VH-VL binders against Coenzyme F420H(2) oxidase (fprA). Designs and how they scored, part 2

Target 1, 148 residues: Coenzyme F420H(2) oxidase (fprA), of Methanobrevibacter arboriphilus (b1a7s3r263to410)
Amino acid sequence: VTIVYDTMHYSTQKMAHEIAEGIMAEGYDVEMFFLHEDERSEIVKSILDSKAIAIGAPTINDEPYPSIGDLMYYLKGLRFERTGIKRKAVTFGSMGGKGGTPASLGKDLGEYGFDVVDTCEVYYVPDEEENKACFKLGQKLVEEAKKI

## First folded at step 6 (VH-VL)

Design g0 (from c2 with heavy chain G99S)
Fold by ESMFold2, look of step 7:
Structure g0 (fold): chain C 148 residues (1-148), chain A 120 residues (1-120), chain B 106 residues (1-106)
Amino acid sequence: as target 1 above (148 residues)
Amino acid sequence: QVQLVQSGSELKKPGASVKVSCKASGYDFTYYAMNWVRQAPGQGLEWMGWINTNTGNPTYAQGFTGRFVFSLDTSVSTAYLQISSLKAEDTAVYYCARSRYTYGYWFDYWGQGTLVTVSS
Amino acid sequence: DIQLTQSPSFLSASVGDRVTITCRASQGISTYLAWYQQKPGKAPKLLIYGASTLQSGVPSRFSGSGSGTEFTLTISSLQPEDFATYYCQQLHSYWTFGGGTKVEIK
């Protein structure tokens, strides 16, 4: 499983780590990428090698963080709907005002050929209950990927 | 209130077996992995391995394969360490300690330890 | 396997002294290191994680520093209750421990 995220105040990073915990609790390895520092081509290669992905970014002033937008445009061009495998996906993120980035990313991924099985969004920093929800999101992603 | 409560001390002869229990309470048992740590008398801490409390799959450190078996009973939030064919060198305090599943996390709570003495 | 070397193995100090314990890793482990205190007859207790983050409830006289291959645990003013053995633990790949440092109060 491949986790890609961008973050501003470590909130989305915390969510990504809890999702990774849930994936590993199910006995599967995870590759994590911080979009700000990692090379896009390596991220895409990992996604192509995975049956399940998690994509997260914060919402900043109702706009996706620019680097996640670049990745999404690249994924659109790869035409995953033609691969014969409907990869599973989840989206996640944090917000400081109006939210909606996880839902928007999920809609786009659905159009790109992914089966988006759930989303997770928190205000600012995840609390203990929200951390648990992210853990469960990772578990759910694995459960859904096993159905392929 | 997180607690890890281990079974009582054991006195065994060489060649016997022992099963140490570690009962967890105060948290979601499968949210954390369970580790086993050995400490021989007067010696340092030695990580023996861990068990995935969600799947039941153990991972053993080098030198702890064969005679050491980790297992679970998730219905009672309990982890077990079984040591077969006991040797005098197995005399030690055995601790359980919890961690998260990813590396980079620490052992925040420990059991009180179980002394296993292997003597004729 | 990542090996941890603690020094010194034994330390004798007076109440009020500044105590420094060193842990060296055989390869880079970033900040994936924890420190534990163990008093006689008791289970180890977490002091510091992430090389420098103090665990809740641990006195502020304890501090940790370092990254990569060299790490230190410092007790700024040794107290009578600090008589114990201290262990570092690498968290980078598996969870191996250093050999320990026994601190005696004069």
Scores: ipSAE 0.507, ipTM 0.797, lowest interface PAE 1.9, mean pLDDT 86
Fold by ESMFold2, look of step 8:
Structure g0 (fold): chain C 148 residues (1-148), chain A 120 residues (1-120), chain B 106 residues (1-106)
Amino acid sequence: as target 1 above (148 residues)
Amino acid sequence: QVQLVQSGSELKKPGASVKVSCKASGYDFTYYAMNWVRQAPGQGLEWMGWINTNTGNPTYAQGFTGRFVFSLDTSVSTAYLQISSLKAEDTAVYYCARSRYTYGYWFDYWGQGTLVTVSS
Amino acid sequence: DIQLTQSPSFLSASVGDRVTITCRASQGISTYLAWYQQKPGKAPKLLIYGASTLQSGVPSRFSGSGSGTEFTLTISSLQPEDFATYYCQQLHSYWTFGGGTKVEIK
């Protein structure tokens, strides 16, 4: 499973970590990528080798954080709908306003050929219950990926 | 409040077995992994391995892949360390300590330790 | 397998002294390192994680620094309650400990 995220104030990073914990709790390895520091080609290769992904970004001006948009544009061009594999996906993020980044990313991933099984969005910083929800989201992603 | 409470000290003969328990309370047991750490008298800390508390799958450090068995009873939030064919060199304090499942997480809570003494 | 080498193995110091303990990893571990304090008969106590982040309730005289292969724990002004054994732990690939540094009163 591949987790890709960007963050402004560590909130999305905390969510990514909790999702990874849920995946690992099910006995599966995770590759994590932080968009500011990791090469796009390495990220795309990991996604191609995975049956499940999690993509997260914070909301800026009620739009996804710009760096994740670059990755999403690249994924659009790869036409995953033609691979014969319906990869599972979740989206996640933090917000300071109306939000909507996880839903928007999920819609885009669906158009790119992914089966988006759930989303998770928190206001500012995740609390304990929201951390547990992210953990469960990771578990759900694995459960859905096993159905492939 | 998070607590890890271990079973009491044990005095054993060489060749016997021992089972150390570690009962967890104050948190969601399967949200954290459980580690075992050995400390022989006057020596440092030695990580023995961990057990995935959600799946029950253990991972053993090199050197602990024989006589040492990790197990769980999730219904009572308890982890176990069993040591078979005890040797004098197994005399040590055995700690349980919790971590998360991914890399980079520290051991934030420890059991009080269980002294196992192996002597004739 | 990642080896951790602590230096020194023991030291004698006086109350008020600045104490520095080093931990060297056999390969790069980024900032995935923790420091623990252990007093006789007690379980280890977490002091620092992420190489430099102070655990809640730990006095500010403790600090950590370093990344990659070389790390330090510093006690800026040693107090009587700080006489203990200190361990580093790598968190990068499973969990292994350094050999320990015993700090004794001079």
Scores: ipSAE 0.479, ipTM 0.788, lowest interface PAE 2.1, mean pLDDT 85
Fold by ESMFold2, fold request of step 10:
Structure g0 (fold): chain C 148 residues (1-148), chain A 120 residues (1-120), chain B 106 residues (1-106)
Amino acid sequence: as target 1 above (148 residues)
Amino acid sequence: QVQLVQSGSELKKPGASVKVSCKASGYDFTYYAMNWVRQAPGQGLEWMGWINTNTGNPTYAQGFTGRFVFSLDTSVSTAYLQISSLKAEDTAVYYCARSRYTYGYWFDYWGQGTLVTVSS
Amino acid sequence: DIQLTQSPSFLSASVGDRVTITCRASQGISTYLAWYQQKPGKAPKLLIYGASTLQSGVPSRFSGSGSGTEFTLTISSLQPEDFATYYCQQLHSYWTFGGGTKVEIK
């Protein structure tokens, strides 16, 4: 199983790496994409070839970060419910205020045909306990993806 | 305190076997991978491979796929290196060292080393 | 596999000297490089990771620089306790080591 993620912030990047550690601990490789550096066509191709994804973004004044909105728009158009496979997903992110971006992304992914199995959101920078939670989130994503 | 404590030095004859242990303490054993590193007398460091402490699956560097076996006993947070059919060229200090599972992470804690001497 | 070439293999210097050790990679490895110090009879000790980030507890006279294929470890003012062998390690794909640089103090 190939796992795809994105991060928009240094704190979110730390969470993404801990999720990847959990996936690798279960014996599966990951493809990691940083949305600002990686080509959108490669990200979408990897998602299409995957049974499980992780999507991460920070919350900025209760508004979606622009690059994540762009990706979500393209995912909506791909009609994942047609594939006959209900892919597993998790969402994650860091916040400096109200938060809610992981939950919002999860709702959207659910509407696009993904089975969103969990979310994780932290204040600012993850502490040791929150890093372990991200690690376990990666393990949980793999466990759920194996059911496909 | 994170510690990796290895078993004591061994003196063996060619053709024998040896099993080196590396007991971990002070952290969650399955959150880190375990690596083995060889250093022959007067020589540099040679990465031998690693073992996934969560699944038990080893990965061996080239040249270490035959007589070298990595294993675990998770109940006591211990990794093992077994060398069979010992040769004189196996004389070295063997280190365990922990890393994370993904690339880009360094070896932050090392065992003290175990000298294995193979001579007739 | 990624090959690391360290130079020089051996170096003799006086206390107070500035010492520079070079590590070259056979392909680009971004900043995925670590430096280790090993004293006789001891396990290696991490000095620098990410090519330039100093490990906690390491004296400030140690510094690292470089990216891509060429990296340096610098000791700005050599001290008697810096007698050791220094290794680079690439972290890009697996964990291979350079051949080492032995530093002796006159």
Scores: ipSAE 0.526, ipTM 0.806, lowest interface PAE 1.8, mean pLDDT 85
Fold by ESMFold2, fold request of step 10:
Structure g0 (fold): chain C 148 residues (1-148), chain A 120 residues (1-120), chain B 106 residues (1-106)
Amino acid sequence: as target 1 above (148 residues)
Amino acid sequence: QVQLVQSGSELKKPGASVKVSCKASGYDFTYYAMNWVRQAPGQGLEWMGWINTNTGNPTYAQGFTGRFVFSLDTSVSTAYLQISSLKAEDTAVYYCARSRYTYGYWFDYWGQGTLVTVSS
Amino acid sequence: DIQLTQSPSFLSASVGDRVTITCRASQGISTYLAWYQQKPGKAPKLLIYGASTLQSGVPSRFSGSGSGTEFTLTISSLQPEDFATYYCQQLHSYWTFGGGTKVEIK
């Protein structure tokens, strides 16, 4: 499983780590990528080799954080609907206002050929219950990916 | 309140078996992995391995792949360490300690330890 | 396996002293290191994680520093309750412990 995220105040990073915990709890490896640190070609290669992905970004003033848009544009161009594999996906993120980034990313991924099975969005910083929800999101992603 | 409560001390003869329990309370048992740590008398801490509390799959450190078996009963939030064919060298305090599943996480709570003494 | 070397193995000090314990890793482990205190007959107690983050309830006289291969635990003014054995633990790849440093009263 491939997790890609961007973050501003560590909130989305915390969510990504909890999702990774859930995946690892199911006995599966995870590759984690931070958009500012990792090469886009490596990220896309990992996604192509994976049956499941988790994509996360914070919402800035009710809009998706711009850095994730570059990756989403690239994924659109690859025409995943033509690969013969209906990869599973989840989206996640933190918000400081109205939110909606996970839902927007999920809609886009669906159009790109992914089966988006769930989303998770938290206000500012995840609390203990929201951390558990992210953990369970990782478990759910694995459970859905096993159905492929 | 997180607690790890281990079973009491054991006195055994060489060749016998022992099963140490570690009962967890105050948290979601499958949210954390369970580790076992050995400390021989007057010696330092030695990580023995861990068990995935969600799948039940154990991982053993180098040197602990033979006579040592980790298991669990999630219905009672309990992890077990079984040592077969006991040797005098197995005399030690055995601790359970919890961690998360990914690396980089510390052991935040420990059991009180179980002394296993093996003597003829 | 990543090996940890603690030094010194034994240290004699007086109340009020500044004590420094070092831990060297056989390869780079970033900041994935924890420090534990253990008193005789008791389970280890977490003091510091992430090389420098103080665990809740641990006195501020304890501090940690370092990254990569070299790490230190410092007690700025030793107190009577600080006489114990201290262990480092690497968290980078599985979990291994250093050999320990026993701090005794002079």
Scores: ipSAE 0.442, ipTM 0.781, lowest interface PAE 2.2, mean pLDDT 85
Fold by OpenDDE, look of step 8:
Structure g0 (fold): chain C 148 residues (1-148), chain A 120 residues (1-120), chain B 106 residues (1-106)
Amino acid sequence: as target 1 above (148 residues)
Amino acid sequence: QVQLVQSGSELKKPGASVKVSCKASGYDFTYYAMNWVRQAPGQGLEWMGWINTNTGNPTYAQGFTGRFVFSLDTSVSTAYLQISSLKAEDTAVYYCARSRYTYGYWFDYWGQGTLVTVSS
Amino acid sequence: DIQLTQSPSFLSASVGDRVTITCRASQGISTYLAWYQQKPGKAPKLLIYGASTLQSGVPSRFSGSGSGTEFTLTISSLQPEDFATYYCQQLHSYWTFGGGTKVEIK
């Protein structure tokens, strides 16, 4: 399972880690990538080798955080619908006002050939319950991936 | 209030077995992994391994395979450490400690420790 | 496995002293390091995580620094209750502890 995220105030990062914990709790391995630090080619390679992915970014100016853009563009060009498998995906993100990034990312991933099984969005810093929701999101992703 | 409460001290003879319990309360037991740490008298801390509280799958550190068995009873939020074929060198305080599964998480809560003494 | 070497193993100091404990990792572990305090007959207590983040409730005289392979725990002004054994722990690949540093009263 590959998790890719960026963060502005560490909230989306927290979400990513909770999702990873949920995945790990199910006994599956996780590769986590931080867009601010990791190379796109490595991220894409990991995604290609994964049956399931989680992609997250915060919302800024009513749009997905800009850094996620080049990755999504990269994924679009890879034509995952031609790979022979329908990978499972979840999207997540934090917001300081109007949200929408998880839904936006999910829509795009769906068009790229992924099966988007769920999303998670939190306002500002996730609380304990929201963290658990992210944990469960990771678990759900694994459960869905098992069906492939 | 998060608490890890371990079973009492044990005195065993060589070759015997012991089972130490660690009961968790104050949080969702399956939300965190459980670790075991050994400390021989006057010595440092040794990570023995951990158990996945969801799957029950244990992972043992090098040097703690074979005679050491981690197990769970999730119905009572309890983790167990069983040591078989006890040796004098197994004399130590054994701690359970809570952690997350990956990405650099620490041991934030510990049990009070269980002294296991192995003597003829 | 990642090995952690603490230095010194023993340290004698007086109340009010500045105390520094070093932890060296056999390989780079970024900031995945924690510090614990242990008093006789008690379980270890978390002091610092992420190399430099102070755990809630821990006095501000405790601080951690470092990244990669070299880390330090500093007590700016040693207090009577600070005489104890301190352990570093790497969080990068599973968990391993340093050998400990016993801080004794001079």
Scores: ipSAE 0.857, ipTM 0.934, lowest interface PAE 0.5, mean pLDDT 96

Design g0 (from c2 with heavy chain G99S)
Fold by OpenDDE, fold request of step 10:
Structure g0 (fold): chain C 148 residues (1-148), chain A 120 residues (1-120), chain B 106 residues (1-106)
Amino acid sequence: as target 1 above (148 residues)
Amino acid sequence: QVQLVQSGSELKKPGASVKVSCKASGYDFTYYAMNWVRQAPGQGLEWMGWINTNTGNPTYAQGFTGRFVFSLDTSVSTAYLQISSLKAEDTAVYYCARSRYTYGYWFDYWGQGTLVTVSS
Amino acid sequence: DIQLTQSPSFLSASVGDRVTITCRASQGISTYLAWYQQKPGKAPKLLIYGASTLQSGVPSRFSGSGSGTEFTLTISSLQPEDFATYYCQQLHSYWTFGGGTKVEIK
């Protein structure tokens, strides 16, 4: 399972880590990438080798964090529908206003050939219950991936 | 409040078996993994391995395969360490300690320890 | 396995002293290191995680620093209750502990 995220104030990062915990709790391995620090080529390689992915970014100015656009644009060109499998996906992100990034990312991934199974969005810093929700999101991703 | 409460001290003869329990309370048992740590008298801490509290899958550190078995009873939020074919060198205090599932996380809560003495 | 070497193994100090304990890793572990305090007959207590983050409830006289392969635990002013054994722990790949440093009364 591949997790890719960017973050502004560590909230989306916290979510990513909780999702990873959920995945690990199910006995599956996870590769986590911080978009701001890791190379796109390595991220894409990991995604291609994964049956399931989690992509997350915060919302800024009512749009997904700009850096995630670079990755999404690249993924669009890979034509995942031609790979022979329908990968599972979840999206996540933090918001300070209306939000919408998880839904936006989910829509795009769906168009790219992914089966988007669920999303998670939090307002500012996730509380304990929201962290657990992200944990469960990771578990759900694994549950769905097992069907492939 | 988070608590890990272990079973009492044990005195065993060589060749016997012992089963140490670690009961967790104050948190979601499956939200954290459980680790086991050995400390021989006057010696340092030694990580023995850990068990996935959600799946029950154990992972043993090098040197702790064969005679050591981790198990769970999730209905009572309890982890167990069983040692078979006990040897004198197994004399030690055994600790349970919780961590997260991903590497990079520390042991924030520990049991009080269980002394296992193996003597003829 | 990643090996951690602590130095010194034994340290004699007086109340009020500045104490520094070193932990060296056999390979780079970034900041994936924790410090624990253990008193006789008691379980270890978490002091520092992430190399430099103080655990809640731990006195501010404790601090951690370092990254890569060299780490240090510092007690700015040793208190009577600080005489104990201290262990470092790598969190990078599985878990392993240093050999410990016993801080004794001079």
Scores: ipSAE 0.885, ipTM 0.942, lowest interface PAE 0.5, mean pLDDT 96
Fold by OpenDDE, look of step 6:
Structure g0 (fold): chain C 148 residues (1-148), chain A 120 residues (1-120), chain B 106 residues (1-106)
Amino acid sequence: as target 1 above (148 residues)
Amino acid sequence: QVQLVQSGSELKKPGASVKVSCKASGYDFTYYAMNWVRQAPGQGLEWMGWINTNTGNPTYAQGFTGRFVFSLDTSVSTAYLQISSLKAEDTAVYYCARSRYTYGYWFDYWGQGTLVTVSS
Amino acid sequence: DIQLTQSPSFLSASVGDRVTITCRASQGISTYLAWYQQKPGKAPKLLIYGASTLQSGVPSRFSGSGSGTEFTLTISSLQPEDFATYYCQQLHSYWTFGGGTKVEIK
């Protein structure tokens, strides 16, 4: 399972880690990438080798954080529907105002050939319940991936 | 509040078996992994391995395979350490400690420890 | 496996002293390092995680620093209750502990 995220104030990062915890709790390995630090080529390679992915980004100016755009543009061109498998996906992110980033990313991933199983969005810093929700999101992703 | 309460001290003969319990309370048992740490008299801390409290899958550190078995009873939020074919060298205090499932996280809560003495 | 080497193994100090304990990793572990305090007959107590983050409730006289392969725990002014054994722990790949540093009364 591959988790890719960016973050502005560490909220989306916290979400990513909780998702990873959920995945690990199910006994599956996780490769986590931070868009600000990791190379796109390595991220894409990991995604290609994964049956399931989690993509996360905060919202800025009522849009997904710009760094995710570069990755999404690359994923679009790879035509995952031609790979023969329909990978499972979840999206997540934090917001400080108008939401919609996870839904937007999910829509795009769906068009790129992924099966988006669920999303998670939080306002500012995730609380304990929201963290647990992200944990469960990770578990759900694994459960769906087992069907492939 | 989070608590890990372990079973009492044990005195065993060589070749016998012992089962130490660690009962967790104050949190969701399956949201955290459980680790076991050994400390021989006058020695340092040794990580023995951990058990996935959700799946029940144990992972043993090098040197703690074979005679050591991690198990669970999730209905009572309890983790167990069983040592078979006890040796004098198994004399130590055994701790359970909570961590998260991913690496990078520390042991934030510990049991009080269980002394296991193996003597002929 | 990642090995941690603590130095010194034993340290004699007086109340009020500045104490520094070193932990060296056999390979780079970024900031995945924790420090624990253990008193006789008691379980270890978490002091610092992430190499430099002080655990809630721990006195500010304790501090941690370092990254990569070299880490230090510092007690700015040793108090009577600080005489104990201290362990570093790497959190990068599985978990392993240093050999410990016993801080004794001079």
Scores: ipSAE 0.882, ipTM 0.942, lowest interface PAE 0.5, mean pLDDT 96

